# Designs tried in a protein design chat: VHH binders against Uncharacterized protein MJ0119. Part 7

Target 1, 224 residues: Uncharacterized protein MJ0119, of Methanocaldococcus jannaschii (q57583)
Amino acid sequence: MDSWNMKGSKMVDVNEITKYLPGFNCGACGYKRCDLFAEALLNKDVKLEDCPFLLRERFKENYEKLKEILKIKGKIKKEEKYIGVIDGYEADFLLKPLPNECSCRETLLIMDKKELKVGDYIRYRPLGCPIPHFAKIIDEYHGFYIIHVVGPSHRITGEKIEYKDVGIAIVVAFEGIVEGKVPEVGKTVKFIPKHCMMQKVHSGVVVQVEGKRVYIEGIDLKVF

## First folded at step 13 (VHH; from t33 with K99R K108R)

Design t46
Fold by OpenDDE, look of step 14:
Structure t46 (fold): chain B 224 residues (1-224), chain A 123 residues (1-123)
Amino acid sequence: as target 1 above (224 residues)
Amino acid sequence: EVQLVESGGGLVQPGGSLRLSCAASGFTFSSYAMGWFRQAPGQEREFVALISRSGGYTDYSDSAKGRFTISRDNAKNTVYLQMNSLKPEDTGVYFCAAREGTWYYSPREYDYWGQGTQVTVSS
């Protein structure tokens, strides 16, 4: 039974939105499943444009339909709870990318540096994470590498990118924009990076705050 | 004293090319990410291009992509912007900016600015 709201508008549910998504469950949008991305769309945590596949010509019709659907759904002020998908923990906030960036910035300690250069693409597995990551080195500072997560979309698109496999890397910091209550410097926080394929709750210490931009160090995937 | 001095601007016809230079002094150039920004009359300063300290990473605004190339010579303390296939919409004052450490897209993140050089694209 299609539940109609009192105003005669069709209640758009997550399932309806998911039907129009690519259904690849590729994680390119930062969510491991399209239904999770659909939820995020409903919560206005993400935009349609955050799915790179929806921007393709083959999904143009779906993109337009989704735009229409999302326009009709008024702001369901759901109490914005940030819940980790794999762990079920509640985070303090969602960490979004800086403006115009594809992911949060991660600072990595890499042991197998080989001939790494800024601009290189790397494959790595974060310590504590079971999933390999694909990233681009955007800078290097004092032996640490700053990266954007850019994959694994290339596996779907067929883009030929040469990734240097660096093995296990330690994530030492995150930088991004807070969605939610901005924490104070020195506070231990739980957060979910938007680009995290598992949407896992991370922990760390806020070492810098500028507006909604935060820099978090002492990263741990363990949440107590 | 920190100085950024832009040069290479001028009047050019649509489809033409310009090469901007920004000479830096008064700071350790190789420790700074560099960027080019522009401001058209009555508009806000907007991002055009950026380059990392090592020069290994570059990025461009959507308008600049495929037409503009940012580069740097750390030995000469200079950053460049090669602009090809110029359009009237590219008209504005172009500013060189420096930021210690990692680059950002936001102009607010940059520490030092040049005085700018005028670029006019007109038939």
Scores: ipSAE 0.877, ipTM 0.951, lowest interface PAE 0.5, mean pLDDT 89
Fold by ESMFold2, look of step 14:
Structure t46 (fold): chain B 224 residues (1-224), chain A 123 residues (1-123)
Amino acid sequence: as target 1 above (224 residues)
Amino acid sequence: EVQLVESGGGLVQPGGSLRLSCAASGFTFSSYAMGWFRQAPGQEREFVALISRSGGYTDYSDSAKGRFTISRDNAKNTVYLQMNSLKPEDTGVYFCAAREGTWYYSPREYDYWGQGTQVTVSS
């Protein structure tokens, strides 16, 4: 038995639910592992019937036990509207940073690539945005740089940080957590990154989804 | 046959040091981000430290920052956690974890896990 316990003072945790799931880790429910589906069940992000194997006679008792454990009542959530502050354009959702991260992840294409390495701090202007950004390179991927946007406060707060000025960079991807209706892979979406200084609507194509985590490419920064 | 094997745990007094090692086999080690997580009795696994596949990016939990250092030796297929100034609150089972590609803080992103090594800090 796993001593893992779900926050919220409830007696039910992910491991208890996982015991009654089929355990195939097949992805048919939209999650690559059954423990991730169990977590989504607790968060009420999915329905129990989204696992097609639970609908089969073999798993009839498991299904009924899980209904009992989850106290399923069939809730429907209201739809939310998200309007960009600067542009007034309607977005499909807000994009939040991944847990414990200071910003959504951005993937950059940098034409003037000096000696850049993981861990470097850079200053850049996103193509299509008039505001210079300060970022830390957190990983590299096939000649692209994955970054966290950091504020210039590192310089203002008395910390000595050497920012490499890379000029204009193209933001080719965002990664973060959806607040709102989770899109399907392949959809063109409109979103507002929560830490966008201008609260500007962005668009792109969803390439990956796991739960509420999404990876969006083909970024277009709409301007006034 | 992917394996991660932790070692270096044990009993220490407060203020002491331990060096954990995690030997990896069965995959291309240099393509994987690595992390250390810990679990105290009755608690969830929590993030302690991470290191990118190149070793160029590291980060730590608030409780580990300034006291712990993660490093990796890609020639030896090994990731390390140097733990200094240990406190009773550091007591728990420490797990090594691996994920192909970029790093993440959430333990749910990591595909391979060791069996853990016990660290106990008490007077």
Scores: ipSAE 0.380, ipTM 0.729, lowest interface PAE 3.1, mean pLDDT 82
Fold by OpenDDE, fold request of step 22:
Structure t46 (fold): chain B 224 residues (1-224), chain A 123 residues (1-123)
Amino acid sequence: as target 1 above (224 residues)
Amino acid sequence: EVQLVESGGGLVQPGGSLRLSCAASGFTFSSYAMGWFRQAPGQEREFVALISRSGGYTDYSDSAKGRFTISRDNAKNTVYLQMNSLKPEDTGVYFCAAREGTWYYSPREYDYWGQGTQVTVSS
């Protein structure tokens, strides 16, 4: 009897919270849907401030209402530490992919003279990384390429993907969703990209923040 | 003047199909990622689909996935949304949007918007 009532109560609570959320289902908070964000709020996995829209004047009343609702229900989760596997360094946060994406977005400077197009698959070695990477170009902007790192599993599905070898590429930026404490713009940070095969701590400067979404530039694999 | 003009909306029965078009002018179309958003009555505007500058990358909302297809023709400065297996829940005004920089799911990050086209799914 108790398990059904708890699931029912949780559903009612999620729905109630969802009513006060913006309803944009925009993913800025790290969740594709507001109802999922609502669930995360109840679990204390996220904060109200992780929704950038709730901080706007338009949603001020909703923000206050949600604060009241969540004060009544929340157990404090222990802060998780993020430690690099290879380097043993502590990172400030884990960088996760945007919702429904396979990896964080990396912006690359590619010096190879090959013609590249969006949709191409490339083989490259990031400057400072000892291992080759495989990626799909998902966009191009002002001469920079935005990519998703694709795992070797794409080799398993039997589709002969032709990779263009572009040699050494410079990682200019990372974009993704923060797991942990969201940093401020202008701050130098240490982070671990979730898709990093080495789980290495990276460093950079936070250039943009929107909810849990961050854009980090000046990427360095040297962490001191 | 920047313009995005949506067309192809209308009344359709559940299970039916529509193809939306968005004609762009007044800017370099190929330099912009494009997106479709929708707004149901009494609801906030929500993400439906996006397509990268060259069309090599697409993504969809959970509701749209498997039913909707976004595409673009840069030679015609047009982005499309093929909507199949339409449901009453798909009813709303559909908006085309453009982003010069990297595309994203948040409506606020788009630079230009169309006026929208009404889609009504009803028996």
Scores: ipSAE 0.020, ipTM 0.440, lowest interface PAE 5.4, mean pLDDT 85
Fold by OpenDDE, look of step 16:
Structure t46 (fold): chain B 224 residues (1-224), chain A 123 residues (1-123)
Amino acid sequence: as target 1 above (224 residues)
Amino acid sequence: EVQLVESGGGLVQPGGSLRLSCAASGFTFSSYAMGWFRQAPGQEREFVALISRSGGYTDYSDSAKGRFTISRDNAKNTVYLQMNSLKPEDTGVYFCAAREGTWYYSPREYDYWGQGTQVTVSS
């Protein structure tokens, strides 16, 4: 009984918030649609101020109303504990993909480069992870590859995507949006990448913070 | 001085085509991801297309997919947007943007902007 009411209430809440948003679906806030932004507001992933239109005089009333709604409906997120599924460790936060991206960004050191190019699909096993990954290379920089994990299987596009098997790769960095308390630069953190198939707690050092966007280096799958 | 200069905009009929160009100067072009954004009257600037530094990765807004093609020529310091099957809703000012390093969808992440070129799709 409880699962239906939570989904229903969340949908109603998103719709209610969306009504007071500009409705331009302009992407200025980082989301393609206002309803997605509304969802992010409810999740406290974004702030009202992230919508530049809400700060305009025309939307002042809407801004105030939204502020009230979010105060009320802002579920006191009970300090949602982020617990790794496999390891049972507590993470500091969940790392979500950047807006409109399919996964967090990973930076890989790949030893077997097999003439890799930006745009290629690869199969790899992260050092320290027992599960093979499939990813798309979205950029290359100084010998590192930035990738999106696209899943364990060709499930996304009915098209037989050809993957290059590169063997073991070292994950050197993660980039994404923090769900939870935003860490400070220089801090060692424990986090769970949302796209992690094992939902395992990872560790690293925060080297950059922009709003809720973080860049984490020194990645380790070992947590003590 | 950093400059991005858009060209190729104009008035076209629905179903028509335009090719936009953006000429870059004053920075190392090949070190920058490039993007196209547009702004319709009374609307906010929205993402249209992006291209990685090498040109190996491209992506588009849902509206642009299948109709628009972004490309770049690093030797010419130019990024292009081929727009086919234009619709009235594509009307707006189109902006070229540059970001050092990896691309993003968010316009806030881009370092340099052009002045824009007007695209009008009308019968």
Scores: ipSAE 0.860, ipTM 0.946, lowest interface PAE 0.5, mean pLDDT 88
Fold by ESMFold2, fold request of step 22:
Structure t46 (fold): chain B 224 residues (1-224), chain A 123 residues (1-123)
Amino acid sequence: as target 1 above (224 residues)
Amino acid sequence: EVQLVESGGGLVQPGGSLRLSCAASGFTFSSYAMGWFRQAPGQEREFVALISRSGGYTDYSDSAKGRFTISRDNAKNTVYLQMNSLKPEDTGVYFCAAREGTWYYSPREYDYWGQGTQVTVSS
């Protein structure tokens, strides 16, 4: 960041921002309350236009005042575009790992009936992706396995990890942190998981949102 | 009613050991991920250790790795934290926390909390 001046205290700035927000606490911006959105604005995690009501004529004065308070120069930039490196398709957002996690979480349907348990390391090929993945099972759910993609750490650390080869697996869900506009529950979205080696656009349906954390099911790699 | 009751805290010299226990009741223990968090005066609760609902996945904060061991006994509805090689910076109130389903590092994801047990590491 290129700011030369210290910013005021977080609590003081949040309250000042909040009083100029519409105050509907409607969740349309991805935050359950407007004061949470105000905190996100101060931390530069969101843009003013993420509140759909601030762009309405009724709130023109509030919008201009908030631009002044937040020291936003010029017109507010549109949400940045996220383009798949391999396929060139546009995604709605980038999906990043949860805090302190090495990858987005994937939920796998594994076709091989091999004995698997939480803590196991596996090698799999995601259906629709030509690149084998290496993962650690971090939880299980009614016959599905939640994993972190870990890569072949033996090449870096020198440790010899035994990976169970489970062949083709279907990625049925992703979980992570949205970089971009947070979607609403029920919406069909296009996204790029940050750990994706191909940087390929995925699609799916948002089934849970909390702040910037989203859980997406119905994963499809065919996006057109 | 859901209850989490920590025990095993106390005063210990640097280099010593303590074993914390957290007895759980009022929910299906095997469906819950468990964690230990600690809080020093004037600071936020920080992650110490977690264990998945099956017990098959565990993880630790950088400061706890190699010194602390989390475990669970689903037959006794109890989670444990074995703390070895204790340091003065380990001083704080240790909380047991529970969340139905998968584990997370963030304390905000945990639904149920104990009252905490004081751990003091001092000469």
Scores: ipSAE 0.382, ipTM 0.747, lowest interface PAE 3.1, mean pLDDT 82

Design t46
Fold by ESMFold2, look of step 16:
Order: C-alpha cells, then sequence, then structure tokens
Structure t46 (fold): chain B 224 residues (1-224), chain A 123 residues (1-123)
C-alpha cells in the first residue's frame, strides 16, 4: 500500500491477493496464515514462489492470476464500502481474524455432539448455507463449540486429517476484529467475515466490543 | 490465593533441552487456559506456547514450533514446557500465565502470572 497517496489513490489490497492463495494457512512459506503472506507479498518482502503450493500444477491458474494482480500494483484508493462478492449486499465492515488466528472464531450449536472434543476436526453445513465447511474445534463452553474454519482434507505435506461429519450446525456467534467503523453494543450490523469462501454478507447483533474486537450473536446466513 | 510457580530453568548449551513446570494453586485449574511467555532483557514479553482448558488445542510461536511442546496434567494442576534444540535466542525469563475460559495469544488477556524462571542458552 502507498501510504502517502492512500486518500484519492487506488491500491491492491490484501483481500485480492488472499483470494487466490491456496488458503491452507499451513506455515510452509514462513507465515502462519495466508493473509500474512499476502501482506508480505504487497510489501515485497517475499516472492510468490515462497509458497510451495503455488508451484504445483493444480494451483497454476491461481499463480498466474496472482502474477497478473501483482503486476498491476499501483495506487489504489482506500475504499470505505464493503460489498459482498456473491450477494451484492453492502456490509458495515469486514470481520478479520483475531491476531495470529487463521479465521474469525465461530460458535456452533451441534445437535449430535456425543463424540466431539476440543481439538477435533469437523465437517458441517451451516444452517442457511449450502456450502459444506471444515473446522477445528478450538474450545468448548456450555455445550457450544468454538471453531476455526479450516481447509478441506489432505494437505500435500502428507498429513491426513480425519474430519467428523456432524451434519447441519447452527452458527450462533462470530468473534473477530473490525475493519471499518466499530459499532456499538446492541447494534444490528451487516458484516463480511474474511474467511468466508463465498464472501457473503452476514448480519447479527453486537453483544461485546473491546477496542476493535467484537462478538456478534443472532447470526443470519443468507439462504442460496 | 492464586499462585503460579515456575521451575526447571537453568543454563544449557546450544542444542540442549530443558523441561519447565508451572504448579498452579488457588483456582480450578481445568477451567483455565494456560500459556508460556518469555522476556529477553530490554524486550517485551512474547508468546511462546498456549494450551486450551482441556489440553486438546495447543499452538506455538514460529520460533518454538517443532522444538517446544506444551502439555498439562489437570490432575496435578501443572502445565509443562518441553524445550528441545535450544538456541541462544531462546534465552530469557519464562513465565507461565493463566486465563479463565478460552485461550488467546496476547499476554494482555491473561490474568495470573508466575514470577518466571530464567533460561540461559550459552552462545
Amino acid sequence: as target 1 above (224 residues)
Amino acid sequence: EVQLVESGGGLVQPGGSLRLSCAASGFTFSSYAMGWFRQAPGQEREFVALISRSGGYTDYSDSAKGRFTISRDNAKNTVYLQMNSLKPEDTGVYFCAAREGTWYYSPREYDYWGQGTQVTVSS
């Protein structure tokens, strides 16, 4: 980003780079998450080839697109509007992961939780979203499961992840960092979680704010 | 009265190993996430490792990953940090920390801290 020309200038942002990265958040490039690698690419601290997965044939289209995007590096205006890629709705803000976390935290209500424990990997379909999701359970509280959204099975490093299929789950809360205007507690907001593969607008009620960190409940996922 | 007492620090050569322990008392240990943080002279405390309440989730700083292992024994109210392949840059005071509820990476989220144990890796 060009800090001295941010107002009235257009810059390629981290979101455009991250969209075409493999999204494994594996650390093979030296960064814990792919969005951190994307920031490093924009700062010219690394090369595209430092992600070993981009060198593989199945990611050749992504690699070529990223080369194209990085070649148009120039001044890009700082935009205050957030439009959902899939649904076209305007959101109040983007919701980013907490520092050093691979996704926003989601809190799930899972009906069949008899064999679930913290640390398990799950496959689920969020009620109101047709896309199956894959997640790691990172904590549990009063029968709710707190998760990070993760990529699907079979990292190319040879690690096999056993996903427990829990069917439909209800997303009851999101937690993350606001990019945009920080809302007040009690406000109904529209937001786009950065980890959302479809980049669709979500809504909910803000129940806790601490600086830019927010906790949002009453989640509405648009049905497709 | 809440107490966290670290032990197991010392002087080691590069490539050596240490096992740190942190004995906890005065709270329901299994309700707390635990972390290890370190502080080199003139530096801020930095994250090293964390472990969830149940022990089912762990994570490490980039410099610790692959070399350090955090674990906990809820029956003994103790959290451990196994430190292998130690390097001079690992030198510092190591603190254990506790937070009721879920874990976070930031040291500012942790309410209880030990007094620290010195780890020195000779150059």
Scores: ipSAE 0.257, ipTM 0.642, lowest interface PAE 4.3, mean pLDDT 81
Fold by OpenDDE, look of step 13:
Structure t46 (fold): chain B 224 residues (1-224), chain A 123 residues (1-123)
Amino acid sequence: as target 1 above (224 residues)
Amino acid sequence: EVQLVESGGGLVQPGGSLRLSCAASGFTFSSYAMGWFRQAPGQEREFVALISRSGGYTDYSDSAKGRFTISRDNAKNTVYLQMNSLKPEDTGVYFCAAREGTWYYSPREYDYWGQGTQVTVSS
């Protein structure tokens, strides 16, 4: 009984789920498209509650239908524990980049006096991290720099990217998509940024939650 | 009153070029990231390009990369989309959008929208 039937069945299932989703393709759930979210639901990688729109009164009926469908079709995935690689600590969740972004968004306090502008590439060492980082400044807001961590891979394309060395920078915030249980605002959390080279457990306070998107402040690499 | 008014759309042949403009009013333009989105008939609105407040950061959809260029003139409260090497699949209504602060790829994150300008690429 050919592998296509399984794919076909999965596709049918995805389509069946997708029709009850909001269809906004807004990325609030961490997926750029609702069909991808539907697939994730089938895999039990996400929960219905991870779509903020499904929780609205307008979609109440859809939510209930989806709940019934997923009871029947959902594969029981074992809850995966998130363990830091270097520290061995358990994190509450993994923080993934926003949809279509290469890393989580980090907000940096940079004390270096070099002139920086949006679009610049920087080399820095986060306070508390022994590893130098390379990043692109994607925005500036109220004296803080928002960055994406960029891999050395840009060096592979032969394009000489000029990096400004800014020394030690303080990471003041992370923004990304939660893999795992979505925390409540005000909660102190432990998390692992997906792009962290050391896969180290970080700590902070959740200051904003929208679907699976979270903004975490008071970042510390110390975990107690 | 907040207004975004798109212009520059039209009918072009494949391989042709268009330059879209979006004139903004009613808000502090320089405080807003700007984006272009498009919607083809029967399709969902999709991301095309974005530009940071300062213009220092830009990004594009995979389909737009290498062909489209987003720019802005904060003195004129205008954002532009230069579209080169247009293809039939580029046909749709193009919308200008504004978001206060940092850019996002998600259209949901944008605060203000224009009415759109029609772009048709056909032989």
Scores: ipSAE 0.858, ipTM 0.945, lowest interface PAE 0.5, mean pLDDT 89
Fold by ESMFold2, fold request of step 22:
Structure t46 (fold): chain B 224 residues (1-224), chain A 123 residues (1-123)
Amino acid sequence: as target 1 above (224 residues)
Amino acid sequence: EVQLVESGGGLVQPGGSLRLSCAASGFTFSSYAMGWFRQAPGQEREFVALISRSGGYTDYSDSAKGRFTISRDNAKNTVYLQMNSLKPEDTGVYFCAAREGTWYYSPREYDYWGQGTQVTVSS
């Protein structure tokens, strides 16, 4: 069959990887579908750990099988600088999701708070970013909302998800895992959140560090 | 001074149900995220269920999803785990845990722990 010609050979390789991926098509890794992430894995454009669900105990065997298939040995050495796609500036590190979470945590100040509750899905535009984001509220703290960023709405909205449009929101904090040199508390840092669609360099002040986990406040999307 | 006291464990047949309770005291309960963790002999303590401080966010391990329900009653300072369709693989000591502020999956993030209650599922 003509859909199975050269693309079929490529699909067999991608399909082999895809069948061991979680298959949620959630977008947390930066790819709309898991088969796109699988293709990126084959091209070595991403790391296996960029899928946060593969780090969960349920997927441990899948993770080990994928390491074997991709011939990943030992620790991965980093050979590149962290350069922002939009700005072209160097960041100090990449910020990845916490273990078993689908995105870095963001803390939002939402201007129109109308009846928002933990568990709600929202659509917002971060002040300083032209791209609307879609998120789930996972906690509330002193009038701020802690969220996970979810994938584009066209891949999720067919599941009866009702997004509340809250307009412009200010991202006041990020929380995640450092890929790169871990900063000290009190330092002003430049970083790229893994799930930023524009790959824009952010800045802020490190408030808390535990191992590679950092909590960064005073977020500024302007380049320093 | 902080206390978490679990109850409701026991011996049940496969397919049975249990409701675990965890009574909390010594802190402002509504400011704490709560979780249930379990430990089988020779195994590490594993995540079972969590609930945010408001009760608005819950999540479950893959093995618990669809069978277990976590809930909280802030007026009674109590968190519950309703366990249905129990399997022999659910056997273990179940611990209630508390953390001030937001929830996390890792047991290392939780500050206070109960003594545990034994759940045994066998034919």
Scores: ipSAE 0.380, ipTM 0.747, lowest interface PAE 3.2, mean pLDDT 81
Fold by OpenDDE, fold request of step 22:
Structure t46 (fold): chain B 224 residues (1-224), chain A 123 residues (1-123)
Amino acid sequence: as target 1 above (224 residues)
Amino acid sequence: EVQLVESGGGLVQPGGSLRLSCAASGFTFSSYAMGWFRQAPGQEREFVALISRSGGYTDYSDSAKGRFTISRDNAKNTVYLQMNSLKPEDTGVYFCAAREGTWYYSPREYDYWGQGTQVTVSS
């Protein structure tokens, strides 16, 4: 079967599934659009239950229909192993950015005494990482800074971004979308942040889970 | 009692401007990220703009970028949405929303909602 026919068939299936989804494009399932969620369903990357709205009484019929469709059209994906590039360790899952975000959210403890504000750009080296990082502070909460790692592509806009060098920062938490099996709260996990330049396996404790979204604390770059 | 009260909506011609306001009461405003969402007839509520607690971070939907500006005055417990170059596609009910702590794009993450203000862009 020609690769083109397979692509066409897949698109038809995505459209069919999308019709039964809530259509809110709200990101609650970890996808910014329902059609993307539909594709993920076909690939068995996600479950119907990852959409909280499908579990509501209003969408009960849709849920059942989708279940039937996916039973027929769902592809059995081989369990993908997540292997760190530098360390060769196996991770439990990949951590992807939240919908419409450029990186996973990192929470930093910064010991530098420079005045920092939300919206500032910072240069830092994470404790345990040999590579300097560039980030934007997207929020501050109880003395911690929440950041997005910004890649070199953000430099292309020609805007001279002033980065405040804050030296070594401690990454205390990650927040993102799980690719793979969703862990339970309280579990120690190994994960690879998608934006990690080294694709290094990180470890931490899951403290919050909502759908595919997880919040992981006690971050360590060491793998045991 | 927690209240979010939107104002500033109305009828405008294409290319026109509106400034929406949302007055908050009943909670510590400065501890909440704020967002604007909109709902067109027959459509689902969609993200328009967000602003962090301090106002230091803002972001917009693709349709709003370059045309809309979100701002806040924590001393007045008010968040604003300046809307320029309005298009018929911008027609809908605009809602103010509040979330304790950090902002998110998902409407589900927001704790409090206003009743909305109607924006109609028509020739």
Scores: ipSAE 0.884, ipTM 0.956, lowest interface PAE 0.5, mean pLDDT 90
Fold by ESMFold2, fold request of step 22:
Structure t46 (fold): chain B 224 residues (1-224), chain A 123 residues (1-123)
Amino acid sequence: as target 1 above (224 residues)
Amino acid sequence: EVQLVESGGGLVQPGGSLRLSCAASGFTFSSYAMGWFRQAPGQEREFVALISRSGGYTDYSDSAKGRFTISRDNAKNTVYLQMNSLKPEDTGVYFCAAREGTWYYSPREYDYWGQGTQVTVSS
């Protein structure tokens, strides 16, 4: 989200469009992240149909809502609070991907480490989240795996990607860009990863801050 | 003393190929993510390619994708950039960069830089 604008108003927000996109950040539309595609939609550089997932039955309601939003002319209010859709709790901020990355980075503890290497695609269920995730391992550090959440592009593009099913994994850290008030190191924070499918408030402890970039450990889906 | 030494630059005709090498010393190479950046005359340094410390993750700028391939040999402490289908727009000084730990796209995240190797693409 953009900074708070108390006097002004904006045209329809990129964030409003992004909420109804699939959020897989798969690149099938020609853009690395869904929010970049949303910006291109506002500029009329692309069509909704350029996202192949929007054409699927699962996203039929999203597609129709996006058609409605993109016909709107007028002012919109800047969002000033970050409320979890599932639980209704207030978060301290949204967590966005690092620039040019398709998702926030997550660090996973995976119990079955055999046959896993950097570059592998995995299917996992985060402990505490009922929604299975698809991810690409982008790095490894002392037995932890750093991942990008990715979409199931194999099912849409016909590209055969072998996803290794690792079962339940524990999300031990998030890294991303703060949208909202930047926290201090050592503080327990509540946050929503911007493209979390459940829009559930997460909590954790801030370990590192550099500008708006934060690294958060001790991840829990419970709010304090 | 950390040192990154690029080589393999030169003059090449459009459509040609070059293979850049970057020999690293003074640090544990396998613990570092590596990147290639380039600087054309009168322009700022721009991202070209990156590779994770294991070699399992790579990515490229839009202009390099499909034409360039980054790779690494951790036994030889060397990172490579295979550059195919070269264009005059690829002309510039190519820099090797290193960062301990995970990779990032931003050049500000990279701690060590080589002196660069000149690549000139003209007929």
Scores: ipSAE 0.399, ipTM 0.743, lowest interface PAE 3.0, mean pLDDT 81

